# Miniprotein binders against o43061: the designs that were tried, part 42

Target 1, 338 residues: o43061
Amino acid sequence: YNHSPEIQRSVYTLTGLAPSSKMAFVTMLTVRAANGENEVENTQQDWYYNSTRLLVHRLVKFKPTKSKYPVVVLAMKGIDQWKLDQLQEDGAIVKVVDPLYAHEVVDDVNDIALLDSRWSMMFTKLRVFEMYEYDRICFLDSDILPIKKMDKVFDVHQLSYSKDSVLFPPTLFYKPRRSIFWRRFTEEFAAYGLTRDDLYPYVFAAVSDPGMWHETPPPFKDYFNAGLFVFKPLKAHYKRLMALARFPKLYDNANMMEQSLLNFAYNSAGAFPWESLDWTFNGLWARKNDLPYLKAVHGKHWQPEGSLGYDEDTSKLWWDAFQEMQTYHDQQRNADLY
Key: E = the ipSAE of ESMFold2; O = the ipSAE of OpenDDE; V2 = 0.75 times the mean of E and O plus 0.25 times the DockQ between their complexes.

## First folded at step 16 (miniprotein)

Design o7 (at its last look DockQ between E and O 0.92; V2 from the best seeds 0.00; counts 0 for: pae E 3.1 > 1.5)
Fold by OpenDDE base, look of step 16:
Structure o7 (fold): chain B 338 residues (1-338), chain A 84 residues (1-84)
Amino acid sequence: as target 1 above (338 residues)
Amino acid sequence: SERLASEVSLLLYLAAWLIRRAERLLKEGDFESALEELEWALRRLQQALELARQLGDEDLIREAEDLLRKAEELIQDARQLAES
């Protein structure tokens, strides 16, 4: 699984991370409109809020999965205050953030592949890259359920540029919308008002996305899921990301939203290749046979039978976990009454 | 009020899930596990009903009562099957 393309590893010196106390798990809670109106999610329940509560409970309270690191919820402006208060009661640090609107980020919104209600705030996840108070962040989508301790996810490498590397400069390729031909992208840091020294060393690690149902273990693909990643917040990297974000033509016209951008920005053939995390940190399309190995499962496991990506074993796992959380809160309320 | 309504609705969803699981367990012949799930369903439904009454939402009260009746019927069925 350590198959980050060998070619770029020779350009970078792997330095072990010194233990830092400034590490956090971070998730994002968005307003319903950002999650896509077209999910026939029963309008009565905010399942992403419920899943966020469960994630926080697992990392803060539930002994088998409890982390030593703080959990931060980035809440989009406009979320009901009672939800924010409840997440604080659950033990999260809540930080309210303004959305990043696509029309403010992108030079031409017509270059976005999907012009629906979801695309308008797709870049709000990029607010995590502004959390400079931390040395390392593990971002998790709110539909990730920890099932084992995840603290080792921070055991990643800091990558430094080797001046002695005789390797060819990294070459990225992109395919503009409606083009049959690939084009070369040559990245010039000066175009961002940055030097190489501003951008190195860096940290960026994620799990390969299998994209569908898979055998155990999943096959490695040189494409990562943006639902879980570990990075070092750096002002230079945020500036670089925002500069690249201006041009959807570079990153598959944002077909997979921010995931397309991140896979371009941290491309294995680029100046900042991603580090491959062990697949067990992000169990995508997980089934029964994967569960013994996994540290987390990722999906909308609250959805009923007949939903896309429904699996009986992972659905049971989620609802059992949710029931445990409710039981925990019942016990706390009873303890406060005596 | 919105928080309370949301909590009631969530408890009803959880109870309905537990009931469906118990129904499957009964079909599989696992009566003990079915009874355990139904006992949890009853607890959630009792909580939901109490909160729904506090809210004064007649639709949520009715839904909680209907699910409660269903859970009680299934408990009776499960006990009869376990004794046979």
Scores: ipSAE 0.548, ipTM 0.844, lowest interface PAE 0.9, mean pLDDT 88
Fold by ESMFold2, look of step 16:
Structure o7 (fold): chain B 338 residues (1-338), chain A 84 residues (1-84)
Amino acid sequence: as target 1 above (338 residues)
Amino acid sequence: SERLASEVSLLLYLAAWLIRRAERLLKEGDFESALEELEWALRRLQQALELARQLGDEDLIREAEDLLRKAEELIQDARQLAES
């Protein structure tokens, strides 16, 4: 018995969800050791801290990109207090969270590809799904740079189910390593302590990941990038995510960490399909031709020429933005002097 | 103290980036834009040097002074080339 993507999607409906005052942008700042994979010259610099400051500045202070919604930084326990104080002074709401270790999340860590001490906390981003005080969150990786207004990212749909969908058991599909055949995983919501009604309606929207070489606009691929997504924090969905997370073999052995999990959990063919956001909200592998359209560029643009994915135009954008932030602080200090 | 050292190091990195951009503009013959970038580099380096001296970190002071000398040399180069 199989559920085709077209049959499953036909039995689910989308309901628009208007923005409200309980919307927030949320980013995460982890301890420096968790970022060591991508650190470059001058190891004294915590580039994720620097880019988090820039993201906060762009959403809180810089008028061309400023949001009317609050900006929250979830800081992992162990971040230096002076960094937290600075982010609060920059205008962010700062909340300290405990990490989520892989051994606390999965049943068998040997099912995780490429696990070592750097990746033991790979599931910590899932903490954002516990922020139930908000009606909708736009999560952003700290290496995303807004270059235009972002607030329209919250204009996404709430998904409800039709009664016809009850005729089919909730099923997800996955492809085991070294197999050419798709397998199915039928969910038992009762095994999670949940009913179908607990899980609907929901919101989950993200940008399609087109790969490194793409046209402008990029073609759609049925696989999203987890660096930016909009969702409604729901206790039932968090319980479901944690239940699914136990079994890395279902989500490509966590090959792309939490991105693998989220793409599995919100698979377009499953009971909770993801909504495609406009590509301009998350500009992956951006090039000159993309820039007039993009609302945000995504990447480690502080890295020098020769780094993977280096692009002169996005590097200039990032450093110009950083210089503008520094100039803003110069002006604030001078105003305080008088 | 660690915060101040981090800020100085960041200002030096930003200044170095501005200097590299100015060098490229000089090669392209855009001397006015190169001088503008070098003016920004000098501002960042002066800030960095003042803070490095406040911190008492001799390595950061030397780095700031080295970059200052480089920026001043490029300013002279840019002015000389603009005469052509």
Scores: ipSAE 0.392, ipTM 0.789, lowest interface PAE 3.1, mean pLDDT 83
ESMFold2 (binder alone), look of step 16: mean pLDDT 89; pTM 0.872

Design o8 (at its last look DockQ between E and O 0.84; V2 from the best seeds 0.00; counts 0 for: pae E 4.1 > 1.5)
Fold by ESMFold2, look of step 16:
Structure o8 (fold): chain B 338 residues (1-338), chain A 84 residues (1-84)
Amino acid sequence: as target 1 above (338 residues)
Amino acid sequence: SRKLASEVQLLLYLAAWLIRRAERLLKEGDFESALEYLERALRYLQSALELARQLGDEDLIREAEDLLRKAEELIQDARQLAES
């Protein structure tokens, strides 16, 4: 892309995808505060749970979009057991995880721009990087709705570094808030107990985030959306992410939570540039003209007219999908004679 | 029983959403589409009412009955308008 550095970048086509490679789609279900009011006044239902069920259904049961790969739901501790049981009955592998609180991850929580009780667990998504049993993971936010086959999302490259890059210290770049100047942050991998070779090859691919309404296709921006990304879970990269996470000032004071961290860690100008996925895998700010091309739409489409990012066509699409899921389950209950 | 209450609330929400879409279609003069949505809403409401009675939840029973009454009134209106 035009914003990528011009350094030599060695890529492997699919050498990390040997026969019998273990791939998975992974999503996360987090706890909603019991006393918190939803600003949209949807208190009669836990819509994150409902959207997670729909995502699982679309990848496991719905023939037009079903995957040949397993679907894993990482469920935060504290979610009602009957919801976990239902997701397992829906066909997901359910794994309970402990939350990662901001105060356990960062050195100074006052360096986080927007922290309240709802966001204190903002780093829990990082648990997905610990799933070392998989060769590649496609993480999906629970408000992503597959509308076409998604399995080609795993067709991404293993990335390595050139010999010339070892002559310079590994360096990241950040712009402090209220500054027009970029600053350098030089990493010392030995401080993590790592060498450069421990961190290569790696896999990290995501879709460019248009950030607003856009034409079709959206223009590329050198900033990815963390609602969908494909990666290889590696212990070295998890150690690196946790080390970088300590210092929110490096990643815009966690202004976009874990998305800020990941964009810093895999910055296109740094030692581990992200790979750009086709925009159709993560349809952000989607409208009618996008739909014929999209493999997935991304948004809280259960929300009523007037909500941020509301679109009539994607709302109808989501509700039609949700009703199809309800019909599927009703038919299964009627067919399950004892 | 919290799982069953959650299912009733979901069915009621879906029915209410369908009723609102049907009201818009009636204003636009698309009586056939409005009737299709209302028939679907009735199916959800009948299921919701049966489950709410099984729970013995008076608030859910009342909500289901209120929405049923509204859906039936709209069906009557839609059929009358389509015949005119």
Scores: ipSAE 0.294, ipTM 0.746, lowest interface PAE 4.1, mean pLDDT 83
Fold by OpenDDE base, look of step 16:
Structure o8 (fold): chain B 338 residues (1-338), chain A 84 residues (1-84)
Amino acid sequence: as target 1 above (338 residues)
Amino acid sequence: SRKLASEVQLLLYLAAWLIRRAERLLKEGDFESALEYLERALRYLQSALELARQLGDEDLIREAEDLLRKAEELIQDARQLAES
């Protein structure tokens, strides 16, 4: 799905990337921000930790979904050491990272749509863009469950700028808070202390977000989910992201947190259009009819019946997978005792 | 100790989930699936009870024993219903 506007196709050259030994799956485990009052999540269970363990198990241990690539858990500082140790035992590389606080990233925190405690650390996911030791990273939210091998997710393109293209700088539009009018944003790389050559070539690929229940296959939307993306870590791109992050007014006042920022930074009409991955790598709002095609399902599938986005088939799939993981660990413990 | 307590609590949660699912399946008349879920619950509860005893947590031991009793009762009910 080369959904880049035709105008951009004349400007950008897509080149296939050769296999690299420096590729990793990366997930993030955050300290429980006080889930706002309304998540009746059973406060006793750390479901994000549990889901992270399941993700690691699927990519490292479970034969049908086992990857050849390393799995890294970026753990926020303050997570209990025993959880980190367990994730290492599960076969993950654990890297502790400092949070990125919204007040440190944003010039005016009042430009953020929601000033909730959960939003204070929303930019911590951007720490993945500092992992320069890898050529390509596939980031996954901890609530993604691999159901087939996902290694082909790294088969993305590198986007290069054609030197011969006399193109006007791409123009993005944004709507300031309480404004009825759209404003033009023209990106100036010099404002970041960067040149065009610092920023190209680049890699950024993600799956279109259907936003709701959908048909099979889902319709394409020019808006991607930030729960799964493949990119090349580059210092210039991190610097650019942090510069853009200063101004929530550019990215819908961070209405969808880091997803809003990323969709602005890698906008299809911008200087760095995103590449569309096959929808099967990130099964959002998945139902029974999608499952034969999917390589991964994405959602809080541990939630009880009556929860927003609850589906019986995907819930059962998740619980069956979680129980397989528990059975695996029980068998290992028994084997170590004899 | 915190890791062990967390493991016990997770096993108890899983067992309770399976028991609730089995109760639903019994009402739907799927006795075979209910029995499978209950047998799985029993395994988790046995593990939970053993670990709770190692931890010396009387509350977790009691909870595991209560859920074990419930699962065993439901297994008996399911078998009786399947034979009828």
Scores: ipSAE 0.442, ipTM 0.784, lowest interface PAE 1.1, mean pLDDT 88
ESMFold2 (binder alone), look of step 16: mean pLDDT 90; pTM 0.898

## First folded at step 17 (miniprotein)

Design s1 (at its last look DockQ between E and O 0.75; V2 from the best seeds 0.00; counts 0 for: pae E 1.6 > 1.5)
Fold by OpenDDE base, look of step 17:
Structure s1 (fold): chain B 338 residues (1-338), chain A 84 residues (1-84)
Amino acid sequence: as target 1 above (338 residues)
Amino acid sequence: SARLASEVSLLLFLAAWLIRRAERLLKEGDFESALEELERALQWLQSALELARQLGDEDLIREAEDLLRKAEELIQDARQLAES
């Protein structure tokens, strides 16, 4: 009982965040080699680039979803310059970042569940945690399509540790892949060269991952999707995250890549429980019945019928959105020619 | 050149997708929606063809022309079905 997520959350004081001008939407564009072999991506089209453009267009240009906040594209080094230039023309701030290779992050790469080309750079998303120039960031995967205004996603809380709470220290349990026994992890901040005061207050909010097709609304699961999260960039939290990242055994051998790490680092039973965002900010496995509620849909909606997670209504929604973007650009080109 | 080729290929892909959607709409008896999709496909294909010509890519030109013919045929079919 003393280690239930609900009890652990009661130890923290939630404080509303004041408005800040230093908030941004951030997405990441990776090189194709990082996207893994099994995407029957038409060899001619970079769908992640195309989806990134669409995301930028929705947040910067498209009036119904246009944000007042800047949009940053973290582009992995090695992306073609013309793609970067186009994203700048679309109105994004482009920041080129070096990849984080698994062998640079992890003490023993053999502790990673899958060692393929996609997994070699799985930690590159963690570069968003170094964006200290912002007070709050909403990270979005490039396959998120805004369908309503997203600006309220930043209306999250700052969590502070309550000194008056007499609860047992947060304890996490982990089971290494080859172990039959569960092990206890008690976090010692001193091991990172940090104090509690370095780490609090913090901001971390995300949407519960339903994991599959679901009813409307989806059921809550104490596991979040790492495709959309709101946080405050702090050096202490990056340092902590990178320290934990060293040991895949702690976070299910990185079975779900950075999502496994983040769900461990911000575990509800841990020292830094995640805040639940409204499910409407990250419509995973969305269908027609969800669409009236959603502010964004999340998935590879460009994929053909027969693909995993294909849905006709969300596919149509994505292609209609993509077509609107192309129409917009064609009109701009024609206006510049006359 | 790579940017332009990518743009052409994308327009062709988009147009082909619209054509396939229009074909389904025609089978469902929604001739008006089919015509709208086909007209949009034509616009993309015209743009693609022009850009492909600028590139001098004969394969992309041929693909654009083939899709244009298909779209035009389907437009004629859709009009005939709508008038019947």
Scores: ipSAE 0.387, ipTM 0.768, lowest interface PAE 1.2, mean pLDDT 88
Fold by ESMFold2, look of step 17:
Structure s1 (fold): chain B 338 residues (1-338), chain A 84 residues (1-84)
Amino acid sequence: as target 1 above (338 residues)
Amino acid sequence: SARLASEVSLLLFLAAWLIRRAERLLKEGDFESALEELERALQWLQSALELARQLGDEDLIREAEDLLRKAEELIQDARQLAES
């Protein structure tokens, strides 16, 4: 028989959520790392800014993928004002956020082998969990390209516990740096100033990460990709995430940045298991056979042939989308005559 | 000026990508599709060149002019092959 975490999920109640006027797509635009002395590619092109523009265009203007929900760009301080102005003109709600630095978050900075902007960008992304004005958020990385309507991504469940259910103790595990053995971590919610009931119900849904080239559909893995996730911003869950973030050893020293933290915090074996979204909302390692099914393709598709994860069909898809956006803007300029 | 420089750089990357696709299409014998991609590249390159001249950026102007010449040469090659 089965001793797996699926038995633990049977003690929780899943409740489908109705659509709400307070739902939003949220992406983040970060400050590009200064690299004047060791820049490998010396260009003025900010691919993250341009990919963010394309994402906004696809959710706001482009009829085949347009959403009925607002699109919010969280912009880290230091982004040029003209970029923020352009994103607002494109139809996004732009909100500037204060950065979070490693020394403000982590208890022992010696647990971090690398003190660079990557850690600050990771921690600053946690501010998305503070957007309490929304009932439900779909966060997505700027290198996600919608190719079909995305609004059904919000059709998720909230999870509550059932006091009449048979329980296994929910337990988080982590692996010390050089150990083959996993170590138990038991949360004490009182240390956060919370009770267990403060943390329920909650929403957290994401797409399984295949991690490599795959068949269509990809096989399920109990490890999600943090490039797209749907959640309800809750103060208790933000407090929990910030408490866990203090100890990088719990989440593999952020080997996969925020993905490591979120997979630890919402691990299926723990008290707050993640919900699996349909794979078509976050097309990872996508190739031609995936495209008829996908609602979004995820990757740095502007990169040239030879780059890790390059595929010529998704590359063409991305550049065609970019051309459509440029044509749209040319048409708007011509309309200035009348 | 920073906005214009960003737009010129992006249009040049787009045009270069279209040219590389056209070269692959020519190798595959799809001359009509190659010509379509090259005509799109010419349109973006003309826009990029105009903006580069407004900036007065000589490096961007030269890059746009070089890509424009390459696209025009490939168009002539593709038309000759299609007429055979």
Scores: ipSAE 0.581, ipTM 0.865, lowest interface PAE 1.6, mean pLDDT 84
ESMFold2 (binder alone), look of step 17: mean pLDDT 89; pTM 0.863

Design s2 (at its last look DockQ between E and O 0.60; V2 from the best seeds 0.00; counts 0 for: pae E 2.1 > 1.5)
Fold by OpenDDE base, look of step 17:
Structure s2 (fold): chain B 338 residues (1-338), chain A 83 residues (1-83)
Amino acid sequence: as target 1 above (338 residues)
Amino acid sequence: SRLASEVSLLLFLAAWLIRRAERLLKRGDFESALEELERALQWLQSALELARQLGDEDLIREAEDLLRKAEELIQDARQLAES
């Protein structure tokens, strides 16, 4: 029986979640050393900090994209206090978090595909799964630029187990790096000290990753980008995620960092298939033709011409947005001086 | 410092706008060039003030140099637009 992802999804009942006051946008600000070596960019500017400020500005201050939901910045320990203070002034809730080092998460660090400084802290993003004070979180990478209101991103389904559905055993699929063959194993929740009832209902939704330049709209791929996802923080899901995280061999040796793990944990054929969000919430590899549809664009749009993924229209869009933010702050400063 | 970082960012942004304005001038888009140069001037004025508060002579000098360049380009753009 080909456990088609479609059949596995039919085993679950979709229930709409009522709007909750306990919803938040969450982004993460990491220390520069965690930002991979390839940012040859001007060593003087913290572009991730700048991009985080812009994200906060768009969600908190900028009227066309202003959200009714709070914005939380998870700041890695070691970030300069003045950056944290500025983000608070911008209207973010700042929460300092300890890094999750690969050696603390993984049984054998040699099973990680790339052992560099960037990869050593790749699991720090998983700290968002511990934010149990919220009913739903939309996580956004700091290089996401909202261009329209994004509040509808929280209009996702809660998945419950249907008693009337043919129960396929929860199966996870993995391909060992040296193997041509996919392997599968039955997921035993008891191995995590969990029952099925601890794990359901759940929420996990993300946008399909096109992986490269694409047509408008992008083709659907059964693989999601981890730069934007909506979920319900649950202790059981964090425990499960951390248990799976121990074994990089199960999730492509973490070749795409936490994205590999999340795609493994929430695979379409598994016990917890991901829900597909509308592609317009995470405009990856976006070009001019996509912009009329998009609610957000995702990429390092501050990078110069010649950079991987550079696009003139999205670059201009980002710089114009950054200029608006800077103008806003300059006007506020001048108003406070008079 | 926060202040030094802010000054450096303003200088970077202003320099970026100046370079964009230069490209616009070469394309004959004098109006767009002037708008960008005027924005660059505003940021450079802010940067210069903050640099003075910081007492950083290097940042002050950089701000003054960029201000001069922006003013020259504004004059060029105005002359080209009137011609």
Scores: ipSAE 0.406, ipTM 0.784, lowest interface PAE 1.1, mean pLDDT 88
Fold by ESMFold2, look of step 17:
Structure s2 (fold): chain B 338 residues (1-338), chain A 83 residues (1-83)
Amino acid sequence: as target 1 above (338 residues)
Amino acid sequence: SRLASEVSLLLFLAAWLIRRAERLLKRGDFESALEELERALQWLQSALELARQLGDEDLIREAEDLLRKAEELIQDARQLAES
């Protein structure tokens, strides 16, 4: 649909964004460390919490990157209260969410290759799609560090379908594991209890994933990174996502967690193609040559030399940002004392 | 536990600064190495003060060890920069 100039023009419309629109940056803080490197059990150091603090600081306080929009932290139930209190003091709105377990979401739990907390973290992230009080949300993984102003990330289109697009059946595409061949099937909106009008117009935009090795700027790849995406929370789209989530085999058994599900749900050839954001909003596998252009770097930059994806320039960037944040808080504490 | 987490994080930061300074010394960038080492001393003094408030002997010892390492590197860097 979206690769034809005729179809693509009919899918994209002028933004429906009014000046008074309610926008928010939203991130998520979980109990379990994603890679197990900083396990929650018996650990004094939570790197995702530290990175979440930096993200909040960069969007709320740090003048070169601060936003005029609120920053919300969705905190999984079980996070220590002092961490939530600190994030509130840092300037975030903190909302505690209940987890969504794999057995509550997936139809056939026997088809799940591994029952672990990663699946629950993935499904719990879908609660961001329930934040209907906002007109647009920019979700960011907690390991994203803004280095320039981010607010233009919300300048994306509300997407609709053309008259000609309505003539073709809505379609979903998936590639079975270890297969080169794509399979396709008709998407029946009525199976969700929805109509076409419930699902359009919509907003979903993300940055193309250039892979570990890329040029500057990276070439387009028709596969997005789910570490940063902009969307309009809509009840119909949440209902659709939960329905699709029931069948992990359709999204590569969540091999890339929510990224697999979202790329399946918003496939560019399907009924709800994703919009490509400028690459500079989500700097993946960033290197020195990328940095002058990037608005945000994405990665676990606190990790030491020798870690997968380690880069000395982005590591320095992260620790410089941490030092600036710590200095800011020390200075505010001293100012409050006087 | 919150204060212990803060002390530990400051020690990780100081260790990172020290390792970066070592790389800068290897490359002959003595001025930048000294800048990073002076930042490390600042954070280590803060960490040591907080560790002493905790009464945590392991954190105190770790902070003191890193302080000694940083001071040794500062001395080395200043001698190497003298030409």
Scores: ipSAE 0.539, ipTM 0.859, lowest interface PAE 2.1, mean pLDDT 83
ESMFold2 (binder alone), look of step 17: mean pLDDT 89; pTM 0.866

